# VHH binders against Protein DOG1-like 4 (DOGL4), part 28

Target 1, 232 residues: Protein DOG1-like 4 (DOGL4), of Arabidopsis thaliana (Mouse-ear cress) (q84jc2)
Amino acid sequence: MSKMRNLVEEKFLEFYESWVIQLELYLHQLLIAHNNNTMSETELRHLISKLTTHHKAYYTAKWAAIREDVLAFFGSVWLNPLENACSWLTGWKPSMVFRMVDRLRKSRVVLVEAQVKKLEELRVKTKFDEQKIEREMERYQVAMADRKMVELARLGCHVGGESVMVVEAAVRGLSMGLEKMVKAADCVRLKTLKGILDILTPPQCVEFLAAAATFQVQLRRWGNRRHYVTHS
Short names: E, the ipSAE of ESMFold2; O, the ipSAE of OpenDDE; V2, 0.75 times the mean of E and O plus 0.25 times the DockQ between their complexes.

## First folded at step 20 (VHH; framework vhh_6qgx_2)

Design r15 (from n21 with W59Y; at its last look DockQ between E and O 0.01; V2 from the best seeds 0.00; counts 0 for: pae E 21.9 > 2, placed apart)
Fold by OpenDDE, look of step 20:
Structure r15 (fold): chain B 232 residues (1-232), chain A 124 residues (1-124)
Amino acid sequence: as target 1 above (232 residues)
Amino acid sequence: QVQLVESGGGLVQAGGSLRLSCAASGFTFSSYAMAWFRRAPGKEREFVAAISRSGGSTYYTYSVKGRFTISRDHAKNTVSLQMNSLRPEDTAVYYCAARTWDSGTYFDSEYDYWGQGTRVTVSA
């Protein structure tokens, strides 16, 4: 029941668990800020900054880890099956956050026409970027099954040393491609978040971030309820 | 009867160390993840650290990471918090908590059982 983990997985698991705890703390603060409406704009901006910094820290850690073993993130042992099922290229689907923005519009948040227009433009751009990355990802995945690799697969695993070298080279090549794609996806995530936050007012940002964090935290909770996950 | 009893609190100078202990009884200890919370004067209760059922996973708030270590002893039904490099801002009443879920969480409402707390005071 306990899955064997490599060093990268273990380290990132530890990091991520602490990171999520901190996220929950910030979520709590966001919810308070949103419900009380007593915080100054300066205070709200400070809170937003904390959250953005927190997210940046995640990607900093992630990018360091993927340099060592990008494949660890395609088996993400720190996530439950539900979280993994909702993952796109080792993270949240960028276009998903616009659902959170839509929620703002329904919750008596008044977005001016200019904001709506900018958000729509950003949504279109984000979708385009996602598709571009997906096409490139497919290319890498298909390329793994070249003629030689297919032949080796047919012959089985107990072939000579040369075959092992060929497989290792192929895996390295794929890993390099995957790292590139993961970074590209993360860039789209970060750009999308930045774009949204630049369009929204500080109170709107707080509400948006609260919604996003809530969804993330709840997804984890729901997944954990459905599936027993041991980290030992 | 479920009981969590904290001990080990006291007065310590900045840079010093303390080891808190929580003795659990009245429930199946191995079926619960354990955690430490703290409440500073004038502040809300906050998450400090948690440990999984097996003890294989630990979780920390950022402010204590690298300074505090949570551990558990299944034979003694105890959870401990080693606190090193203590700071004045660590001054608080520290609470032991238990939950059936095998993960840490910041939200105290998700914990099933609570201790009465032990006071830690860190002087400048």
Scores: ipSAE 0.193, ipTM 0.642, lowest interface PAE 2.2, mean pLDDT 89
Fold by ESMFold2, look of step 20:
Structure r15 (fold): chain B 232 residues (1-232), chain A 124 residues (1-124)
Amino acid sequence: as target 1 above (232 residues)
Amino acid sequence: QVQLVESGGGLVQAGGSLRLSCAASGFTFSSYAMAWFRRAPGKEREFVAAISRSGGSTYYTYSVKGRFTISRDHAKNTVSLQMNSLRPEDTAVYYCAARTWDSGTYFDSEYDYWGQGTRVTVSA
């Protein structure tokens, strides 16, 4: 389907496929822990730590990839990342994770008053951090438009290596700014995840992580089915 | 200045019962969530049970759920662990611990104050 994938995008997609396969194996362990009365809290904490480490590994690989070419994660250099919430700097909006928390609260596992208060405080902090990133994204709108203008001028009057160097410098400047923004967004995602796991008990963490992993694995399975079955 | 003092340990036969107690002093007892941890011979210290600051919520490691009951008495500043249907695997030194919040994970490093422990030995 994508005929113009660059090297950075291709390498990251290969990593991501392996990462999701491992996440699926952890999901099996989470489901066993959810249904098994004999797992110790120490064993649950160990499993939770493995999931936390697995998520950190995702970001480590992603940050290496955006260091090489952050624009590969945006698709087109003229797209404005400020136009809707679904374009949120190469990922899910950090606060969307609280939908999983809300599903946990509707389950058979009861959250105590202190947990509810701490989760609401974390939700507010996460949304505040999102707003800071949104304000910073507004600063890059002009830089992205300037890149479009330089590229159009290049088509009309490109005569030598100096014009190419000016365009390349402008792209590098924009890329450095976007790299910082993507990392900032990912830091909010990771801090929010760690905050949730710190507030929940180990059994509650297992249920939360299972719900999140199920969602991620299902998204991959839906994509794989499209390769072999016509979409209805 | 802060003191947690465990008592009630001893030798008991499998299937028997013991009640551990932890007397707390040097802090506002109702401001602290309490927990029991244990260290079996040759093993690392592990979580056993926890009780919220109010006493309204309790949590247990899976191997003791249904057999152990944690409780607290605000009038006496004590936390207790009723241990029924004891097994040889429950043999350990049991520690009382305190922290300022009710929930989350139960890692050893999350607790601010510790007792010196009381030994429980369960014989076959």
Scores: ipSAE 0.000, ipTM 0.097, lowest interface PAE 21.9, mean pLDDT 75
ESMFold2 (binder alone), look of step 20: mean pLDDT 87; pTM 0.890

## First folded at step 21 (VHH; framework vhh_6qgx_2)

Design g11 (from i03 with T102D; at its last look DockQ between E and O 0.34; V2 from the best seeds 0.00; counts 0 for: pae E 9.5 > 2)
Fold by ESMFold2, look of step 21:
Structure g11 (fold): chain B 232 residues (1-232), chain A 124 residues (1-124)
Amino acid sequence: as target 1 above (232 residues)
Amino acid sequence: QVQLVESGGGLVQAGGSLRLSCAASGFTFSRYAMAWFRRAPGKEREFVAAISGSGGSTFYTFSVKGRFTISRDHAKNTVSLQMNSLRPEDTAVYYCAARTWDSGSYFDSEYDYWGQGTRVTVSA
């Protein structure tokens, strides 16, 4: 009943658990910086750089792992069911981050006209790149349904080496395509994050990063609390 | 009944070392993440270190990274905190905590079981 864990899944589970705890520590530092006016611009930029480096480290580890087993990232053992349910190509849609920016503008962050214009340009570019990936995924799914799935359905009534070889080839082809698309999506995510941080001032970056980290940490905690409610 | 009992606290000179131990009983030790928190005089309780239920993941607050080492012994149901290069700022009551989830957390509200604490005093 429980999902079998391979070496890739076990290694990444250990990495991710540590990575999230480190994110929680950075969130604490972001909240201190937000609540206190004791930090200089250079100190704020150092904290922002730590967060950027932390996110880059996540993608570095992820890209190494997906070369070994991209399918581990679809229904990941290191994520709770709520976190998994929110995934689009193994993560939040890149453009979803702008919902966070919009929410901050409504309640806490005042942006000047030049920043608003640059953020809108970035949003359009991010959405364009996201939609390009989505169209490529749709084309890939259609091609698989038209040819490979028909062949697998025809062979599904047979036993023997030919059926195994066809299934293995289909899985390998899907995995290679998915690896490419997941990395493309991650590149959009990282470029969008860096673009936002380049447009915002250091105090605004702290606000944004705190909100983003809070959301990620709370989503994980809420999903885990559901476990307690259903355990008994 | 679930119990966490800390030991190993005491008085030590700055630059010295101390090893804290926490004996756990009344639950399946290997399923729980364990952590150390501390409360300095006049300050709020703060996170120090955590270790996953399996022991495969460890994590430290920045001020103790490289100086403190958390470890666990499943045979003895203990978690330990090796504290090296101690500073007067490390003076605090140290608490052992257990979380009913395999991964640790920075937030003390995520921990279900707590010890009574052991006092560490680092003199200048």
Scores: ipSAE 0.006, ipTM 0.437, lowest interface PAE 9.5, mean pLDDT 80
Fold by OpenDDE, look of step 21:
Formats: sequence, structure tokens, C-alpha cells
Structure g11 (fold): chain B 232 residues (1-232), chain A 124 residues (1-124)
Amino acid sequence: as target 1 above (232 residues)
Amino acid sequence: QVQLVESGGGLVQAGGSLRLSCAASGFTFSRYAMAWFRRAPGKEREFVAAISGSGGSTFYTFSVKGRFTISRDHAKNTVSLQMNSLRPEDTAVYYCAARTWDSGSYFDSEYDYWGQGTRVTVSA
């Protein structure tokens, strides 16, 4: 059963599919860099830069899309159920990446005390920011069930004319609130990612990014195996 | 016996176009995603494009997006790659590959069957 998709969904689906393929390319390069240890620092920095640029491109596209229809990202049709289940406010949960860092620490990656301290500070900050957003979301969700939703429900019984305009205006209001929250979450994601990369050495960054990309790619694969995903 | 046979390669000038074709046999074509890979001289094999089993989803590496189009014909059991605005850096042996219904993948290890390849040379 194929869901009817709007134009925003279709466009972003196409974008995301290509974006993921490119991510796999970068993952391959990261793995090579990580396993062979033959790349210079300059080369590693270049690779890191490519990946950071790639991620920035995603958010650029996302923010453009959410201006048109933020609701498309709540129940993203380009993600399988597993990916969706792992999503926090339309993306990865920022605090999750610290678990990846923890795994690195347990591997061959040796962090100096200064790095550990900075990472812990960042972890605390990230958690704080997440909680702040969650509280806002809760407030928003509670508010959604208020006068506006009642009005929407009431007007929904009358299809046509002025009622439609009022409903649309109400939906836009709701959407703007959601957009703001999504952007706030994305900012926390980007800040967290940047923070981690600023703390880690280039080799460590490569390993971290490889782990993150692997997780994302595998999550998609696992989800697709469990749930047959048709992209049209 | 599973067979993938590529055709359509050749010499073309920069800015020109080629259409590659891959004829598939020996398996249920509609159940497999199809892909094109390429290997340039002195380089590793790289992903180019993929199309889902149904043909409803296509994937491209960024370097070819907007220039290349992958398509498939279920009646003929063929997958094609229309290559427009070719560049010297597109010079490579192009390989057809098949994998299960799962969406396309960059990783060549994810593909079950491979063709012999067809050479594309783009002159400056």
C-alpha cells in the first residue's frame, strides 16, 4: 500500500535517497582511512570536511523543505519504520552520539584528560538543551489540544468557503510552531556534532564519523529488511 | 545460468552522450534492483546509479546526478544508463550489477551478480 505523497515529500524523498547513497560513499572512504592509516592529516581533514559539508547540505535541504511543509517530517515517508522509531524530533537524538564516543573510548582510541573533560561538558550541555526542547514540545503538544484544535474540529465539519481558510490559517500557525521546534533541535544536533569534532583529533574524527555513518546506513538496511520499503 | 551483458560503450567527445544497456537473464528480473558501477584506470570500482526492482526508485552518485539516468524495461529484462554531458572523468569500464529487491547500495559487496563491463572513453 503506497501512501499518497505531496510534492514536498516526493522531492525530499528523492533528495534523501541520493544523499544516503553519497553518505555510503563517504563511509567507504572513512573506513578505508580508518583501517589503513595511510592518510596524512591534511587528507583526513579534507575527508572530514567533505562529510561535514554533506551533513550541512542535508540540513539546508531539510530547512528549505520544512518551510514548505514541516508536517512532512513528522512521519517521514523516506524513512522506514525502524528509522522513524529511532527519530527524535525529525532526526537523530543529539545525546545518542556520546554513546558512540564512549564506544570509541573503549576501543583503540585514546582520549587525553582534556578531551574527556570537554566531552563531558558538552554532554551535559547537550542533555540540557535536549531537555529544554522536550519541555517546549510537551507544552506545545498540550497547547495543541486547546482552543485551536477545538476550532479546527468544529470547522472541519463544514467543508468549504471561509471555513477552509480559517482551518488553513490555524494549521499554518501550528506548523510554524513545529518548524521552530524542529529547527531548535537541528541546531542542537549541529552544535553537538561540531563540538565533538572540535574536541577530537582528525584520526579520531574519522573514526567517529565512520561509526556514525555506519550506524545510519545499517539502521536503514536493517529496517528495510524487516519492512519492505517501496519508494514510489 | 545468471548472465548480465553490457553494451553501448565506446568513444565519445566531452559533452557527448552514450546509452549503455545491460541484458539480464537467468533470474527473476523484477525481484532484483539493478545498478551501474564504473572503474576508471588506476581507481577502485565506484557506484554510479541504481534502480529498484519495480523501477519506481532511482539512486545516483552526486557526480552524475542530473546528467545520467538509469531506467529498466521489464519486458526486455534490460537496464539502461543514459549518459549525457559526458566528461573526461567519466571514462571508465562500466559494470552492470544485480541485487535483491532491497534498495540500491553503494557497496559493491551488496550485489549478487555482475556483468563483464563495457568501456566508455570520453575524450577532452
Scores: ipSAE 0.019, ipTM 0.425, lowest interface PAE 5.5, mean pLDDT 88
ESMFold2 (binder alone), look of step 21: mean pLDDT 87; pTM 0.890

Design g12 (from y01 with T102D; at its last look DockQ between E and O 0.02; V2 from the best seeds 0.00; counts 0 for: pae E 18.0 > 2, placed apart)
Fold by ESMFold2, look of step 21:
Structure g12 (fold): chain B 232 residues (1-232), chain A 124 residues (1-124)
Amino acid sequence: as target 1 above (232 residues)
Amino acid sequence: QVQLVESGGGLVQAGGSLRLSCAASGFTFSRYAMAWFRRAPGKEREFVAAISGSGGSTFYTYSVKGRFTISRDHAKNTVSLQMNSLRPEDTAVYYCAARTWDSGSYFDSEYDYWGQGTRVTVSA
């Protein structure tokens, strides 16, 4: 079946394309700062702030759209198939960001012992929060199935207005629960990002943000290239 | 066949200086950006400094800025790293790398050719 586009999906598709273009422009600035070493600490902090604000703007727009239609964010029309396949609760799994930190520690970023300790503490906390969200999602799905089974049993096996109303109420309940879980996941994503940026020095933050933006941009470019080739 | 051979490593006291050299052969030296990376015990390889193919652009990781200087000699096909005010945390095996593009990069995946490394130990 074809994916239907509604007003929420159309508006967010336009927003997302613009947001990615701006991310690519910020990536260029990050690479200049990273490669040239001509920027002061104040200039680096300003650039880091712009990136942080850009990410927060994404979530602000997302949360407004989720309020209208959270289901649009599961299998999003504005993401290519590769990007969608990498999604966990409508975004990157929060702990995945530590794979990037680990890669940078192996080749680029010199960390002192205090930073290493704080990063390991943050990694453990992030994983714990992920697992809590996963357990809560599981419990929500079970609770919703139990309520649905009771209501369907009362209505029997024939289709009627009451059966449709029970299904519609269940869908609304699912949407409200999913909104809660997606926002919780997004909060873990933001807290983890902020935590990493607070632990790293400004030059290290620039290196991290450049790697993260490169990864995100390349995932979109590669996924779009594969989609184009498979549809030719 | 591209070869990169590092030399000039050794033992030095904190606060001291050391000059690393990398002899390059088997390619048109002036077309390739060159870089130094280092690997401390138990750590992954990290970027130190890079210089463009022409020599007109240099950049450094923040922790070595103002202490290390990368340079290249097109007549001798060498790239050098002058390391001043050395600290114990600079202790590592230093690797020379070449990128098949004229601008440098902080990312080790962008470098196509690598030397075998020269050891630098900075005692307290």
Scores: ipSAE 0.000, ipTM 0.112, lowest interface PAE 18.0, mean pLDDT 77
Fold by OpenDDE, look of step 21:
Structure g12 (fold): chain B 232 residues (1-232), chain A 124 residues (1-124)
Amino acid sequence: as target 1 above (232 residues)
Amino acid sequence: QVQLVESGGGLVQAGGSLRLSCAASGFTFSRYAMAWFRRAPGKEREFVAAISGSGGSTFYTYSVKGRFTISRDHAKNTVSLQMNSLRPEDTAVYYCAARTWDSGSYFDSEYDYWGQGTRVTVSA
């Protein structure tokens, strides 16, 4: 039951799988740093920088890919069903990371009052931005069944010639709208991540990044195992 | 009995090439992702490359990407690592490992079976 994949899907699949493996490497380093507490601040900052660069690389690749085919990211074939189920507009939901911060606070991580205040401000802002995007998506989805889509459906019954061109133009228009939404969501993700890292100390950043990476890696593992067991 | 037997290691000059091979037996080869790890002197074992059970997906650590190629032969139950443009920092004992077919992994703890290793030495 292998789904046919287009070129964009295939390329990004390859990229993402490699990217995840590298994330595991960084996770390993983060865990070592976290558990041993032997690294200097400079070393920790360097490690944090590596992770941030890694994440930036993902979005660079993603944005390149979505320019070609944003639809590939709606039903991402490089993700298992569990990962897909946990996705919000083709990625992690920005407000979710605050749950991770909360868990850290409940553990051994001690935040000063100033940090707590800043985090709460960021939380509110992030939530606001999410809601704004969701409203836009709702509007877009409602508008999707507009004249253009009706025309697309109508033309879909007549394949060939000028009709194909019109259909392609319509699809392109839709894709552009989706691309805009995806980019907006990604911007919120990046801003949220940066905001958190700017508030936390280097050791705290390492813990946070470790938690985030762990979650991502484990989610993939759990999903893959379930998928394999179910379909083997 | 499960066995993974590495071969192809040796001494090579910087910029040279080697091809490692791992012969697998004692399990359903196609159901396992295969990987190469390496351990340099005084360092911990690290991930190098992995290939899915079907062979359709390959993964590399950044430091070897573009230089190393992992492949597998289902007919022969072998996994290979073509190493080009070798560097002194590639000097290590290289290990073959097998993992259930759910994907590759960086973590050595995720692999079920291991070979004895083959030594690769890259001279400056």
Scores: ipSAE 0.017, ipTM 0.378, lowest interface PAE 5.8, mean pLDDT 87
ESMFold2 (binder alone), look of step 21: mean pLDDT 87; pTM 0.892

Design g13 (from y03 with T102D; at its last look DockQ between E and O 0.01; V2 from the best seeds 0.00; counts 0 for: pae E 16.3 > 2, placed apart)
Fold by OpenDDE, look of step 21:
Structure g13 (fold): chain B 232 residues (1-232), chain A 124 residues (1-124)
Amino acid sequence: as target 1 above (232 residues)
Amino acid sequence: QVQLVESGGGLVQAGGSLRLSCAASGFTFSSYAMAWFRRAPGKEREFVAAISGSGGSTFYTWSVKGRFTISRDHAKNTVSLQMNSLRPEDTAVYYCAARTWDSGSYFDSEYDYWGQGTRVTVSA
């Protein structure tokens, strides 16, 4: 049986599908740019700007959606099981992108010492930020098994007007906490991405973005093929 | 039934030329980007060249740039790879691939259909 979706899930699913299609189109452009080597710096910067804008659009939509229902993003119905399995607090793990950077270094991309130093500094900072969020999440998860959750569980078995109100209040409280954590994680993602792009040259940025987009698109493809059934 | 059939492979001396051809059938040819990949002995399959559905865009792996030319013939539903100034390191089985997108990709996982390959051997 297909999971019953709420309005937030449905809307975001539609958005995400469109967003992914556009990402694939940008990926084509990135690949062309990567292989052409004839594009001007201005052209490359323009392409980079399109991608960054695209990513910003995602988070704008996401933050609007999580305001309405953050729980929709915990068990995202628009993602396949593989994508979900690879998710860290409703998105990609920030430290993951440094692996992509490392791969670039092993390829044709030559980073100067100053870039390497800055990237390492950023890596350390990102790791600290991740850990901070993880600790907070752990604290939150432990706290979930508190009086409120017990009460929620108890009241959830009784369908009454007053009980419903209490349950709703409890859920809202939980959701607010989750929303804060999700936003914090997203901020780390955005800062990390910006940091990397600020350190890399335009050609390097294109290569990095191509790698990142490829990974995202392939993860989705692999996941879909594995389960050959689109969850609708 | 989708079918990609490569031809034109063979033995050639270093500095020589070969022209590979791939005949496509079973799908709307113009709607697919076409590509050539190759697999050298003991190595992984790697991207060589791609051409968009319209034929207006081409791109190549760095090592073949300036030596290889990919083209397509819509009337014949064929994609070709002209290989000039061949080197021993070009020795490989060459595969034709088709992608449902208009633009090519250098990632093999992005392609939907594959040929059986044609062997190219470049002697020193």
Scores: ipSAE 0.018, ipTM 0.323, lowest interface PAE 6.4, mean pLDDT 87
Fold by ESMFold2, look of step 21:
Structure g13 (fold): chain B 232 residues (1-232), chain A 124 residues (1-124)
Amino acid sequence: as target 1 above (232 residues)
Amino acid sequence: QVQLVESGGGLVQAGGSLRLSCAASGFTFSSYAMAWFRRAPGKEREFVAAISGSGGSTFYTWSVKGRFTISRDHAKNTVSLQMNSLRPEDTAVYYCAARTWDSGSYFDSEYDYWGQGTRVTVSA
């Protein structure tokens, strides 16, 4: 039997379905731009801007939803902190997008040395930001496990309302910490996307965005609804 | 209130030079990427140059590369565009823009704040 979803999950899933449909329409426009070669530089820049705005809209909606219930964005089975030391917060690692950039460099897009250098600098910055988030998540998981261990020992000696109040405070603290970390990860994803688009020329951006949209659309078709976005 | 004020526009002969300046106030200058865009009469606005919040990264549209130089002065909260070897095709109103992110963008929709523009006319 299917489990009843809360209101936050239902609203976000409705948004996400519409968002992916619109992404498919943008993918069609990207493929026309790629194949036709008749679009002006101004038209390409407007299309690229629409894609950037579309991705920003995804995060705007997601951040509103996680403010209400961040746990709605985690898997159907919540893994304990000790078993899931390296899980990524509601998405792909931001640096995974560079695998797509690397593939395009080998097959479709020739980059000048200045672009390659700037992309490598961005990759390093992105990985540094990822590592900072991973370290904070690890520290948070350890701190929560330690605090939970002490409270479990105390709960064995306590009765009633005090135990409920402590559990409620712990859940609130976990939710607030997770919201902060999900937003931090999403900010890295957005900054990395914008950084790549700033380094690439408009035709190269179209190639990149088409590849990214294709991947995202394929992911939807495979039945995974859990919050996948371009590059991460 | 955020304010961007351009100056330094004017009339110049082809092959000449001109330096535009943009004074910024009302925000943390070093946190924002800055850019110049231009609009020729009857045409759409187009990207010219951008500089990162730190000043370490610069970007130029291909048609101005090697002729224009963007720079910023954090002490004076200004961004400048040195324009050399000017051509009649460079005739436009030049706009200063600021972006909330620390990296520049060649898309005008990515910029949150705009100046009112300064006119540059290059005579044949």
Scores: ipSAE 0.000, ipTM 0.146, lowest interface PAE 16.3, mean pLDDT 75
ESMFold2 (binder alone), look of step 21: mean pLDDT 86; pTM 0.881

Design g14 (from i02 with T102D; at its last look DockQ between E and O 0.22; V2 from the best seeds 0.00; counts 0 for: pae E 16.1 > 2, placed apart)
Fold by ESMFold2, look of step 21:
Structure g14 (fold): chain B 232 residues (1-232), chain A 124 residues (1-124)
Amino acid sequence: as target 1 above (232 residues)
Amino acid sequence: QVQLVESGGGLVQAGGSLRLSCAASGFTFSRYAMAWFRRAPGKEREFVAAISGSGGSTFYTWSVKGRFTISRDHAKNTVSLQMNSLRPEDTAVYYCAARTWDSGSYFDSEYDYWGQGTRVTVSA
């Protein structure tokens, strides 16, 4: 039995597949820039701008789709199970990108003291914003569950108790709250990305963007390979 | 049984050169991308260089570009890493890795087969 897809899921699946293909093409350009010591700063900045524009386009499309169906982004049909398992509020966890920067610093990227200080300040702000979102999400989920349980208990006091309308209202309330929280998380993601790219030099930005794109592309490829082979 | 055996490590003075070699057996060499990774004392394993199955595409971590050259020899089933202008920071155990795909990757988790490593020490 296949899962039925609504129009939002079908449209975003098509968008996402084309978006990932374009990301792979940009990854190729990032790898050429990384391997080509003769590229000018202007050329690097142009490539970096293409990547940031591409990421912004993803969020533009996502926010339009979320207005129609935020639940589609929890367990997305356009992602494999590994990709879905790695999601925090429908995307990458903002604070985790600093671990990628730290790894690059230890192996490939040399940062000056001023950059390290700015990155640490950004990391602290990002973690604070994440924790605030997580607390708001927990409070919302608890409040919705408590309200749902009270109404279901009242229905259970009547013979037969029909819970469909109460469940539907709880689901609608949850989806509205989830849209708010997902957009808040996405704003933290965008601010964190912008902040990192503002602190790093153009060659360092190319290194960071290449690592991020490689991780995303490889997570998709690994998840698809493992998923199909195991039939589970 | 797939085997990767590194050789060519040793002690060298800063500014010197070494050539590492990795003999591959037990698989169709031309289908697999090959890579070198390294682990310095107290650090995590890090990517150094990769070469596609055909040999047409190479990629290097930034700190070794222009100094290291990866190459492969399909007749001998070997991949090599020519390391020039060596620095003390290049001191590490160097590992050969093979990926069951035609393109290389930055990530060690993408590589299915690994050698036991060869030690390179660069004295100041």
Scores: ipSAE 0.000, ipTM 0.154, lowest interface PAE 16.1, mean pLDDT 80
Fold by OpenDDE, look of step 21:
Structure g14 (fold): chain B 232 residues (1-232), chain A 124 residues (1-124)
Amino acid sequence: as target 1 above (232 residues)
Amino acid sequence: QVQLVESGGGLVQAGGSLRLSCAASGFTFSRYAMAWFRRAPGKEREFVAAISGSGGSTFYTWSVKGRFTISRDHAKNTVSLQMNSLRPEDTAVYYCAARTWDSGSYFDSEYDYWGQGTRVTVSA
């Protein structure tokens, strides 16, 4: 069933498909790097930089798109149901990445005490920030439901040009609030990611990024298999 | 008709060596990355080693690194896995796989073709 997509959805879908393909390619490089102990620190840092740049590109595109239609990201037609189900405010939940770090710790990755301490501090901070955003979102949702949705419903009973304008204004107001929430969430994501990468050594960063990319790619694959979703 | 046929499996004592071979047919061999996977009893299939289409890049799971070597022969359309210093935990059915990408992958879901597997048993 082809869902009707607006222009923003279509454009971002195209972007995201391309972005994911590139991510897969980077994943391969990360895996190779992970298995190649002969790579220099400079080479590893270069690879890490490529990945970070790639992620920055995503958020650049996202933020451009949400300015036009933030609501598109609450439906996210470019994601399968599984990906959507795992989404927190239009993206990955920041605290989730610490699970990946934990897995690394249980593996052959040895973290020094100082790293562990910093990671725990970051974890606490991230969790706090998440909760803060969640509370704000809840407050916003309740407020919007009471003020804007009721108004929209009321206006919907009237047919006329003026009513349409008011509805549009109301929707814009909603969108602006949502955009703010999304950006706040994204900031936490970016800060968390940066924080982790700043704490880890280059080899550890490569492993972490590989794990993260793996998770993202596999989640997409699993979801597509289950729902026979083709993103083309 | 695409076909991957593994051979070389068998019983070996711990510390011993085996060489697995996979004969590929029905596709342009040089354009495919090749890999070995294994499935131990009661466990999920896991990645062992991969080699790029050109043969210029290889990577291994950590548990076999330094002990196993993957190689390919373009003239014979074969991929091989030299397994040295075998351990009981290496006991598994080993599968050959082919991927349309030039680069190997850690994920079995990214491979397009699979062999039937060859059994490797390492005794203590």
Scores: ipSAE 0.019, ipTM 0.344, lowest interface PAE 6.2, mean pLDDT 87
ESMFold2 (binder alone), look of step 21: mean pLDDT 87; pTM 0.889

